# Ledger of designs, part 12: VHH binders against S-protein homolog 13 (SPH13)

Target 1, 133 residues: S-protein homolog 13 (SPH13), of Arabidopsis thaliana (Mouse-ear cress) (q5xv33)
Amino acid sequence: GRLELKNEISGVASVRKAKLAVRCWSNEDDLGWNMLKPKQSRIWKFTTMNMWPFQKTEFRCQFRSGFGTTNEDVVTVFSVKDGFRKQCGVGGDECFWVAKRDGFYLRRIVKDGGGDSRKKYVDVLKSKWVWKW
Below, E stands for the ipSAE of ESMFold2; O stands for the ipSAE of OpenDDE; V2 stands for 0.75 times the mean of E and O plus 0.25 times the DockQ between their complexes.

## First folded at step 6 (VHH)

Design u09 (framework vhh_7pa5_2)
Fold by ESMFold2-Fast, scan of step 6:
Structure u09 (fold): chain B 133 residues (1-133), chain A 122 residues (1-122)
Amino acid sequence: as target 1 above (133 residues)
Amino acid sequence: QVQLVESGGGMVQPGGSLRLSCAASGFTFEDYAMSWVRRAPGKGPEWVSTISWSSGSTSYADSVKGRFTISRDNAKNTLYLQMNSLKPEDTALYYCARDFETLSGEYYFDYWGQGTQVTVSS
């Protein structure tokens, strides 16, 4: 599997204020707090498990603003459970997320008929920030 | 996985000097502001100094301004505090802290080290 988180926050007073801290974890690994500067992406690649007796692969993330405020929502960003990967669009084993001024969005890749599927996407708001930039 | 390990504390006479170090691991060091915070026996924590993640800009508490110098080496993931002209009032446990560079006089620290003891006495 593949998880990408990109910071697309813009329209703030300074580049420092547009920074976002993110911590992601699974049942097996805590990826720790990582700072995302404006336009920066963090990518994690991992082996997915969806077979008994092993635990199913699932990652969740928590966010903090440049002002140190922790967002209330813990967001599931990747899972092999309950068809979660279908929400990420075509390709199935990859989920793309973007942070914007008002919240955290799933970048859902949609089927493009005869074209490149990655040329078509929709950003779906999944978690609103409790702070203002 | 985030670890902050302080060292360099000790006992000095008033007017002496010490250099504290903080070894950071488990995160991208250059992307964070870093701070020194101290706690004297029976007192609450007191912010001492911060160095920014962006330009290396520094700030200091009035009590240490002109005597202490904060610096960082991003290649070594290490934070430093050079302490000169030490006073008995500087006696405290000194902590390295990861900082979000909060505004409006607020300080937000999400990870702290175990601390290193500085004792200034005759």
Scores: ipSAE 0.000, ipTM 0.144, lowest interface PAE 14.1, mean pLDDT 77

Design u10 (framework vhh_nb_b201)
Fold by ESMFold2-Fast, scan of step 6:
Structure u10 (fold): chain B 133 residues (1-133), chain A 123 residues (1-123)
Amino acid sequence: as target 1 above (133 residues)
Amino acid sequence: QVQLQESGGGLVQAGGSLRLSCAASGRTFSDYAMGWYRQAPGKEREFVATITWSGSTYYADSVKGRFTISRDNAKNTVYLQMNSLKPEDTAVYYCAADQTFSLEYLPSEYDYWGQGTQVTVSS
């Protein structure tokens, strides 16, 4: 599998406020805190597990924006459970997420490029930012 | 929004200790990275220490092992414990707040500043 997180935060007062801190984890692995500058992506490639006795592969993330917001609930960003990957688009093994000023979006693949055409995406808002107190 | 007020400065002899406090007003205190900067006469403000919203701390090389920054989110207060003070620590100390935090050793550019508190260390 493949998980990409991209920081597309814009429309804030400074570059530092457009930074994104993200921590993602699974039952097997803690990917740690990662600082993404505006326009940066972090990509993880991994082997998926969906068979007993192994736990099913699932990554969840917590986000912190440089302008003082976080996600309300922990966001599932990749899972082999219950058809989750169908939400990520065609092809099945890639989920692409984008942080923007108003929230966190799934960048759903609607058409695979197949060499002769570009991949096409639709951004779907999945989690709104909330202020932390 | 955050308003900041420092206290605890004063005159001490070299080798002495002071604890600076910075009281913040506003509901977003726990969201902010909090820091201390200092300014000696005729010099620019320099970084001293910062504590992130998650409790990670970073220090200027000149104060490592002598100063400790901490925060109490229930009291909306950040502290700077200053031990083994030297005459070169003499400065006005400013509390600062920023909605950003660093996972690297780099000071943040701060959004809000206090009025400052004078620390004078005599030889």
Scores: ipSAE 0.000, ipTM 0.150, lowest interface PAE 12.3, mean pLDDT 76

Design u11 (framework vhh_7pa5_2)
Fold by ESMFold2-Fast, scan of step 6:
Structure u11 (fold): chain B 133 residues (1-133), chain A 121 residues (1-121)
Amino acid sequence: as target 1 above (133 residues)
Amino acid sequence: QVQLVESGGGMVQPGGSLRLSCAASGFTFDDYTMSWVRRAPGKGPEWVSTISWSGGSTSYADSVKGRFTISRDNAKNTLYLQMNSLKPEDTALYYCAKDIEFSSGTYEDYWGQGTQVTVSS
């Protein structure tokens, strides 16, 4: 599987304030804290497990922004579970997340309608920035 | 050095209104999200509302949605909270907070002294 996180935070006066810190983990791996400057992506590639009855690959992340807001709710960013898999590309094997000024988006890479071979993407807002004590 | 000074609290009857202000100094106000947090007697702190650095995005706790409005005046380095339809449950000390600042892998919150809001008949 493939997980990409891209920082597209914009509309701030300082590039330093548009930095994004992200920590992602699964039951087997902690990917640690990663700092993303504006326009930077971090990509992780991994073997997926979906073996009955026990093994299911799932990644969750925490996000913190340099402009003074954070999402303290844990966000599921990758899962082989049927309900989640439909949201991602390549049969659910590739999830692409984008952080923007107002929240976190899942980027869907889709073909243009009408049988057109060109690809385009749409960003779907999944979680907003929220500050909690 | 960061300083936040809250004002505008007081005593009101249920259904009344108050506007809180927070005067900020010691940092570039228009570079940061700002929040209001409250603490009721005998309870822990409760997040109330957050506003983005530009004022273009806001969020609210479910308990205050539709009643409170957060706003800011970046030219005056001032944060506001307009509180309408006040309830006894809104009685608390209200704090202005400069939200998380990332520096060298650490996060810091700066809170003011607070302003008391009492809602009673």
Scores: ipSAE 0.000, ipTM 0.111, lowest interface PAE 17.7, mean pLDDT 73

Design u12 (framework vhh_7xy4_2)
Fold by ESMFold2-Fast, scan of step 6:
Formats: structure tokens, sequence, C-alpha cells
Structure u12 (fold): chain B 133 residues (1-133), chain A 122 residues (1-122)
């Protein structure tokens, strides 16, 4: 499977606030703290359990604003449980998350928009930040 | 060497409860993820539940969610499965298994105990 997290935070008071620290983990792995500057992505590739019948792949991420450690949030970003992966699209094996000023978005690829412009993707808000920038 | 001894199975009526135990020896129990798997007569292995090495996270197959609870006692090197609201389709030989994470991201299990039989019948 594939987990991508992109920082698209903009329009905040300072560049320092636009930086996003993220730590992701599963029950088996701690991927450590990663600092994402605006427009940077971090990609983690992993295998879901290949041993039938075992399935336990799940990742959570903790986020911090670029300045204050009091601005933290925790989100489940990948799971093989109960249809979670169906939300990700791309065969359910790849999840693309985008952090924006208002919160966390799941990025879905769509083809052919209506009206004057074509949509190549749609970002769906899944979780609002618990803090203000 | 690694040894797993299951116990606690028996005959129970539909709606009943049983608690299975697995006594582990020959390895560092608190360093391994553990699982319960079952095999109904004449069928293949079916995954039931997994618990992380610390006991901090548990995972269940859809067939047992809300009815079964996996737990462990690392001080006693023992794995447990609490089974509630038992159904005839839960009838199977139950095995505990060790899991370990491979660098490839794959998991491997070993369930070489004798198992414990659970029969749910009137």
Amino acid sequence: as target 1 above (133 residues)
Amino acid sequence: QLQLVESGGGLVQPGGSLRLSCAASGFTFDSYEMAWVRQPHGKGLEYIATITSSGGSTYYSDSVKGRFTISRDNAKNTLYLQMNSLKPEDTAMYYCATLYFESSGDYTYDYKGQGTQVTVSS
C-alpha cells in the first residue's frame, strides 16, 4: 500500500506556522517525526499483510503546528478495517492526504468536470484542525 | 524451543461463553505479536484475532467482532480469548499463534500447538 501526506497550508500569519510536523505509526512501526514545509510531501510505502488470513494494517498520524506543541491532532490515515480503504480510492490501497489551513483532506482523483473547467482531483474535508492558526 | 499449549475448549450451547488460554514457552513472549486462528472440521484456517506485543492494540475478523476479546498477560506468558455469544458456526479447533514482522512488511505465524476444540451445539 501507499500513504502520501502533503502540506498545502497557506494564508497563515507566518512561514513558521505553515510548517507541519507529523509522526505516523502503526502497531508495528513508528515512522518518526517528519517536518513538512509548504508544498512538500512525504510518501510511505508498506505492504498489507500477505499472509492470508491475517489483516491488521492500520496507520495513525499525530500533527503539530510549526510553532506550538499545544496544537496537536491525531488522525487515522490508513486502515484495512470496515471499509476505511474505500474512502481512499485508487483501488483502496493508496491514500493521499492533504493538510490545508482548515484541516485534513482526503484527495480523490476524478475525471472530467462539468462546466468551464475539468477537475483532475477533489479534496474532501475529513477532519478540521482543533486549533486556529 | 517455541511451545504453545492451548486449553479451555469444550462443549457449549448456542449463546454460551468460553475462555481459551495459551501457555507460551521457549521464546521471549513479550516481544511477539500473538493471534488466535481456528479450523472448522474439513475446512481451511480462519483468522480470528491479533494482539500486539504490548497488548496496546487488538484486531478482529468480521465474524467475531463484538463477541470475542483477545488479551494477554506478559508476566505469565499467557494469551487469552474470551468468547461470548457463541454460535454453531464457531465450532472449530482453536490454535494460538506467534506472529513476527518481517522487513518486507509481511507477517508470519506459527501455530504448532495441539489446539483446543470448541463445539457449539444443542
Scores: ipSAE 0.000, ipTM 0.091, lowest interface PAE 18.9, mean pLDDT 72

Design u13 (framework vhh_nb_b201)
Fold by ESMFold2-Fast, scan of step 6:
Structure u13 (fold): chain B 133 residues (1-133), chain A 120 residues (1-120)
Amino acid sequence: as target 1 above (133 residues)
Amino acid sequence: QVQLQESGGGLVQAGGSLRLSCAASGFTFDSYWMGWYRQAPGKEREFVATISSGGSTYYADSVKGRFTISRDNAKNTVYLQMNSLKPEDTAVYYCAAEYLDSSGFEYDYWGQGTQVTVSS
């Protein structure tokens, strides 16, 4: 599997507003806190487990930006449970998340088949930034 | 006491080059992301380039291919090599040191800035 978190917060006001701090973990691995600058991505590759009796693969994250945090303190960004990954690309094996000025988005790549047209994306807003102190 | 001191700014003709330096003291330099930001008259401060503690580099689209950021951890110094300078690069350039602790809180330090003026 593949999890990508990208900071696309744009606009210039202060360095604080352009930064994205992220911590992700699974039941087996803690990625720790990472600071993402504008246009930077954090990519994590992993083996997907979805068979009994082994624990199913799931990643959860906390986000902090110059515009606040997500509405939920902890956000599920990848999971084989409950059909979560059907909203992700590449047969559900790749989830791509993007932070923008107005919130945190799930990015899906949309193809219409053939041609030399620009790559199409559908970004779905999942959480607006909110201040929690 | 934490200090960031920029140097290397000045007046240069379009197409010329300048190398900016930022000497850091009073913190654990190796752990910090180091960056350059700039502010032109009447504009907001904008990102130019950053280098991670591990040496990964990231650039604004407007400077990619012309500017190179680097660091020397032994000298606690970050550099910005600016080539093919354009009049629109005219700005005060600021050095920044940025760190995220284990609790997710940010620690940022800023220099006083150095003026870069590019004449056509």
Scores: ipSAE 0.000, ipTM 0.170, lowest interface PAE 14.1, mean pLDDT 78

Design u14 (framework vhh_7pa5_2)
Fold by ESMFold2-Fast, scan of step 6:
Structure u14 (fold): chain B 133 residues (1-133), chain A 121 residues (1-121)
Amino acid sequence: as target 1 above (133 residues)
Amino acid sequence: QVQLVESGGGMVQPGGSLRLSCAASGFTFDSYWMSWVRRAPGKGPEWVSTISDSGGSTSYADSVKGRFTISRDNAKNTLYLQMNSLKPEDTALYYCATEIFDSSGWTYDYWGQGTQVTVSS
């Protein structure tokens, strides 16, 4: 599997203000706080061979502005539970998330036509920031 | 050319008051969380207080709660620390600093030169 978080925050007076801190964890691993500069992505790759019914893999993330405000929402960003992966691309194995000025979005890839190789996507808001950039 | 300039320090008797100011220039002041940090003679730096970029959130060290008030004026690019009921233990060089997050966690990026506060009889 693959989890990508991209910072697409724009229209901010200061590059430093547009930085996003993210901490992601699963029941087994804490990936720690990671800083995302504007236009930067953080990618975590993990094997689906470690996923089984009684040990369901789930990653959650918490966000903090580059200057200290913590978003209280904890967001599930990957899960094998209850069909969550149907929201993600590449057969549910790759979840792509985008931070924008107003919040955190799941980027869903959809086909423009049946079987067309051209890809279109829809960004779905999942958590609003409690701060302004 | 980022600059932070502290002022308002001095000598005062126990129980007295002082107001510190920090004039900021060369960066977008209203985008930064700001802190006051002090260093007493022979001791390491001690965090005193932090204020959010909008001024809507403040926090204080237990040693100064109820006595100190942090505030800011974003139109004037100025940070303040109102210090009341001063004690000899508050004697220190007081620094204005910008708070950021990087790979080491929460830290300070820009620092002023500091202003000396001495509380003695």
Scores: ipSAE 0.000, ipTM 0.160, lowest interface PAE 11.9, mean pLDDT 78

## First folded at step 9 (VHH; framework vhh_7xy4_2)

Design v01 (from q07 with Y100T F101W; at its last look DockQ between E and O 0.01; V2 from the best seeds 0.00; counts 0 for: pae O 9.1 > 2, placed apart)
Fold by OpenDDE, look of step 9:
Structure v01 (fold): chain B 133 residues (1-133), chain A 121 residues (1-121)
Amino acid sequence: as target 1 above (133 residues)
Amino acid sequence: QLQLVESGGGLVQPGGSLRLSCAASGFTFDTYAMAWVRQPHGKGLEYIATISWEGDSTYYSDSVKGRFTISRDNAKNTLYLQMNSLKPEDTAMYYCARVTWDSSGLEYDYKGQGTQVTVSS
């Protein structure tokens, strides 16, 4: 499995506000707090656990920025059978998380079908930033 | 307080059908996989069906596969077990169970009081 996060928070005068904090849990494992600077990406590589009878690995993540936090924990389920692509939606190739100024997004990498070598992206808003602290 | 309350059990003839329900409360229902287990009189606990937290995956024991269907309504915090083509060997106390995973695999950390299913001619 692969979990990727990119901080695309920009257009702010304060670098502090553009930072992204993330804490994720996998089952009982706390992965701790991590800080992403603007334009920074982080990738977690892991072996998908075969949790009988379900072949899935679940991550629960909390995201915090200078604009607030995600409204709820963001849950990502990696399926051994269906792969991460299924969560990317119909026609999706790969997905990763993107933090922007106006909210937290799932970015889908889609095929353009036109033979263009450039990757096309579709961003889907998953959560607006809210103040919880 | 965490509660699981089973209902829908009863006496049926072989070949009959029953639908069991389990009302869950006291925890975030849609974040847990759920299972049905049964215990025949004088025998041990038997796992029969499990459903994922979002309801997109199911698993059945060989003893009930093709006859039983596990489902859930997360909006109602309810777990269901549709039992068709019932056999006398299906006679047991049926329990709704909350499923958890640890490093050792799947486990049940809570189950209800059960509902009795009796299949007899």
Scores: ipSAE 0.012, ipTM 0.334, lowest interface PAE 9.1, mean pLDDT 83
Fold by ESMFold2, look of step 9:
Structure v01 (fold): chain B 133 residues (1-133), chain A 121 residues (1-121)
Amino acid sequence: as target 1 above (133 residues)
Amino acid sequence: QLQLVESGGGLVQPGGSLRLSCAASGFTFDTYAMAWVRQPHGKGLEYIATISWEGDSTYYSDSVKGRFTISRDNAKNTLYLQMNSLKPEDTAMYYCARVTWDSSGLEYDYKGQGTQVTVSS
C-alpha cells in the first residue's frame, strides 16, 4: 500500500502561511509532528496484507495549517477496511491526500486512458479548514 | 529581538470593561497568529483567545466566549483584547503570545512582562 500527503497550499502572501504541520501514526508507529513546505509530500509505503492475527493497517493524522485544522481533529487517511479502500479510488491500496488553500482533499486517480504521464485526478473536499486554536 | 509589550491592565469592578494592548516588534507580525494567555495567581496558564494573522478567524475558550473580543491591527503591529462583563475570576496576569507551528508543532511564545488585571469591589 501507499499513502501520500501533499501540501498544495498556494495563493497566499507569506510562505509561513503556506506551510502545513502533520502528525501521523499507525497502530505501531507514531511519527510525531512534521512540517511540509509548499509542494512538498510525505509518502509511506507499507504492506497492506496482515500477516499477524487481527492486526490491521490503519493510518491516522492530525493537520495544522495557517488557516486552521480539519473539522475532525483526527483523520483516518488509510485503512484496509473494505469501505475505506473503495474511497481512495481504483484498487483501493493507494491513497493520496492534498492540502489546499481552502481545505483538505482526497485526491482520487481516475482510470488511466493515456498512460502514466497523462493520469487525471479528481479532488474531493473532505474538510474546509476550521480555526480552532 | 522578539519584543511583546502588554498594557491596559488595572483594577476594575465586577461588570466593568478593560481593553488590553500588545505592541509587537522584532518579527514580521502579520505572518503569525497571535494569542492572549492569562495566569491567575498561584495557578497554571490558561489560553483564552487566538486570532489568525489577517484577523479573519478567532477562537475563544469557554471561560471568556461572548465576553472577550480579540482583534489586531497589522499596520500598527498591535494585538488587542476587549474584556467586557469582567468577573473576579478574570483576575490574572495577561500575556500576549505569538503562535508558532513549524518544526516543533503548536506552541505559544510569550516573552513580555504581562499586564495585571484585577477585578474586585
Scores: ipSAE 0.212, ipTM 0.573, lowest interface PAE 4.5, mean pLDDT 82
ESMFold2 (binder alone), look of step 9: mean pLDDT 83; pTM 0.825

Design v02 (from q07 with A33D L106Y; at its last look DockQ between E and O 0.01; V2 from the best seeds 0.00; counts 0 for: pae O 11.3 > 2, placed apart)
Fold by ESMFold2, look of step 9:
Structure v02 (fold): chain B 133 residues (1-133), chain A 121 residues (1-121)
Amino acid sequence: as target 1 above (133 residues)
Amino acid sequence: QLQLVESGGGLVQPGGSLRLSCAASGFTFDTYDMAWVRQPHGKGLEYIATISWEGDSTYYSDSVKGRFTISRDNAKNTLYLQMNSLKPEDTAMYYCARVYFDSSGYEYDYKGQGTQVTVSS
């Protein structure tokens, strides 16, 4: 599978306000806190085969922006469970998340009714930014 | 150069109200989130309210939610705290703070000298 987290925070005068702090981990790895600059992405590619015989793959993250955190302190951004994968869009193989100025969004890939297989997506709000101390 | 000057503190009876002001200078006020913090005598700092740089998002600690209101006037470089229904446990030094964000969280990177609020009968 593929997980992408992208910082699309824009429309702010200060570079420091447009940064996104992210800490993500899975069963295999905890990457610690990192900063994403505007338009920067982090991409993880992985398979459930390295979790055999336990096909549990969950990738969880914490987010801090210049406008706050997500409502849930820890957000599952990828899971092999059927219900979760369907939320990510067609195929359920890739999950794409986007931070914007007003909140954190799931970018779902949806089928084009026109039939030429052009990739289209819709951004679905997961959480507005909230302030916590 | 950089200054945060708090005012409006004083002695008030329980149930009373006060409005604190913080005059900011020496930096671009409307690009920083701002907070009010307080320190009761002999205790640590408590973050009680914060407001985003545009003024469109606010946060309140549980101890003051519903009683205190943070606001800002970016044209006047001034931060405010309206305190209603004051209780003796609100007695503290109140500080205006400029807020900074990094991977460790939200921290202040400058704080004024404070104004004393005393709530007693």
Scores: ipSAE 0.013, ipTM 0.368, lowest interface PAE 8.1, mean pLDDT 81
Fold by OpenDDE, look of step 9:
Structure v02 (fold): chain B 133 residues (1-133), chain A 121 residues (1-121)
Amino acid sequence: as target 1 above (133 residues)
Amino acid sequence: QLQLVESGGGLVQPGGSLRLSCAASGFTFDTYDMAWVRQPHGKGLEYIATISWEGDSTYYSDSVKGRFTISRDNAKNTLYLQMNSLKPEDTAMYYCARVYFDSSGYEYDYKGQGTQVTVSS
């Protein structure tokens, strides 16, 4: 499995405010705090949990930025079955998280049927930033 | 109160078919993964089929793969199990089960009273 996070916080005068802190848990493992500078990405590679009947892996993450925190922990569940990822729907293997100035988003990669090999992105707001830390 | 009520069991000959139904109530059905589990007399519980809450992911045990089909209608709060090419080895009490996944694994936290399936010549 692969989990990707991108920091796209921009348009701020202070680089400090554009930083993104993330802490994730996978199963019993605390993955620790990570800091993403603007435009940086973090990728977690993992072995999907092989548990019958579902082969799943869960990531629970907390995000902090200069604009606040996510209102809740962000949970992403992966399935080994043909690119299924919760929150992404059928065929949702091509999704990743994106932090922006105005909130936290799930980005979907959509293939345009028009023969253009260009990847298009659809961003869905998942959480506004809130001040609770 | 949470309820899972199975129906559709019965006596069939080998090679026959049955369709089990499970009526769910007392909880938000479309937010839970669901499963069918079975227990032969004198034996342990066996997971045989599981379906995601979205309904777009299904999993089967090797013992029923290709013969059984799990499906759900979230609008009707109903879980189904289509059972084809039944064998005597399929004889068991069949239960509808609400399942969940968390950091500790995959389990069921509630199952119905069950419906008996008997395959015999």
Scores: ipSAE 0.000, ipTM 0.301, lowest interface PAE 11.3, mean pLDDT 82
ESMFold2 (binder alone), look of step 9: mean pLDDT 83; pTM 0.821

Design v03 (from q07 with Y100E L106W; at its last look DockQ between E and O 0.63; V2 from the best seeds 0.00; counts 0 for: pae E 3.1 > 2)
Fold by OpenDDE, look of step 9:
Structure v03 (fold): chain B 133 residues (1-133), chain A 121 residues (1-121)
Amino acid sequence: as target 1 above (133 residues)
Amino acid sequence: QLQLVESGGGLVQPGGSLRLSCAASGFTFDTYAMAWVRQPHGKGLEYIATISWEGDSTYYSDSVKGRFTISRDNAKNTLYLQMNSLKPEDTAMYYCARVEFDSSGWEYDYKGQGTQVTVSS
């Protein structure tokens, strides 16, 4: 499996507000806290212990930014049967998480009708930033 | 030196209103989220409201939602808390606090000396 996160928080007066903290974990694996600087990307690679056709691996992530935290844990499900990332569509893991000033997004890579070589991005808002203590 | 100075507290009757102010100095005010916290006598510190550094987002605890309004004037380096429909349970020392965070969580790295709010009939 692969988890990718990009910090695209920008347009702020202070760089400190563009930082992004993230922690992802599963039942058996805690990836710990990481801090991403502006424009920084983080990739986590993990091995699925039991790769059965019906086996699913769920990862939960918590994100914190200068604008707040995600409203709830962000869940990513990896499934061999339904593709690596079910929320990314069938048969692909061509999506990754993107943090922006106004919220946390799932970015999907979609094929343009003009050919296989042209890709475009579609960002779907997953969570506004909120203040939770 | 960094300073946060609260004012506007006092004694009011239930149902009354108060407006708290917090004068900030010694740091770049508009680069920090700010919060109001309160501490009832003999109790722990309670978060009640937070406002983003630009003032475009506000958040409230359930205990004060709909009654309190947090705002800020970055040109004046001032944080405000409009308190309406005050209840006796709102009695506490009120502090303005500078919000910071890291991978370990949210924190108040600085807070003022506080202003006392007492709601009593």
Scores: ipSAE 0.205, ipTM 0.585, lowest interface PAE 1.6, mean pLDDT 86
Fold by ESMFold2, look of step 9:
Structure v03 (fold): chain B 133 residues (1-133), chain A 121 residues (1-121)
Amino acid sequence: as target 1 above (133 residues)
Amino acid sequence: QLQLVESGGGLVQPGGSLRLSCAASGFTFDTYAMAWVRQPHGKGLEYIATISWEGDSTYYSDSVKGRFTISRDNAKNTLYLQMNSLKPEDTAMYYCARVEFDSSGWEYDYKGQGTQVTVSS
């Protein structure tokens, strides 16, 4: 599977104001805090286990920005559970998340039915930033 | 040279009010979130309030919510704490702190010398 987290915070005069701190972990790995600058991405690739007793692949994250944090302290950003995978779009083995100035979004891949067969994205709000400590 | 200078502390009776100020210099003030923290005698540091870099969002610890107001004037590079309905348990050294977002998350990367607040009959 594939998990991408991108910082698209923009419309701010200083790169300092657009930084995003993230801490992500799975059951097996804690990746620690990392800083994402504007337009920067972090990508994780992994094998998915979705059959008993191999139902363990889940990634969770915490976020801190100049505008606050997500409403939930811990956000699940990838899971092998069927309901979660469908949220990520076609295929469900790749999830793409985007931080924007106003909040944190799931970028869902959707195939357009028009003459252009290239994939499109729809950004679905997961959480607005909340100023809390 | 980075400086945070707190002032406005003093002795006040229970139920009284004080306004603390923090003069900031040596950095671009409006690109940092700011905080007030305090240290009661014999205790560790206690978070009391934060304010966003533009001043439009604030957050308070439960111990001061409704009584204290954090504010900032970015044109004057000054952070404020209005403290109302003061109680003896508010007695502490009060510090102005700069908030940094780094590889360990949010952290206070600089704290001033402090100003003493004493609430006593």
Scores: ipSAE 0.362, ipTM 0.678, lowest interface PAE 2.9, mean pLDDT 84
ESMFold2 (binder alone), look of step 9: mean pLDDT 82; pTM 0.810
ESMFold2, look of step 11: ipSAE 0.321; ipTM 0.662
ESMFold2 (binder alone), look of step 11: mean pLDDT 81; pTM 0.812
OpenDDE, look of step 11: ipSAE 0.137; ipTM 0.565

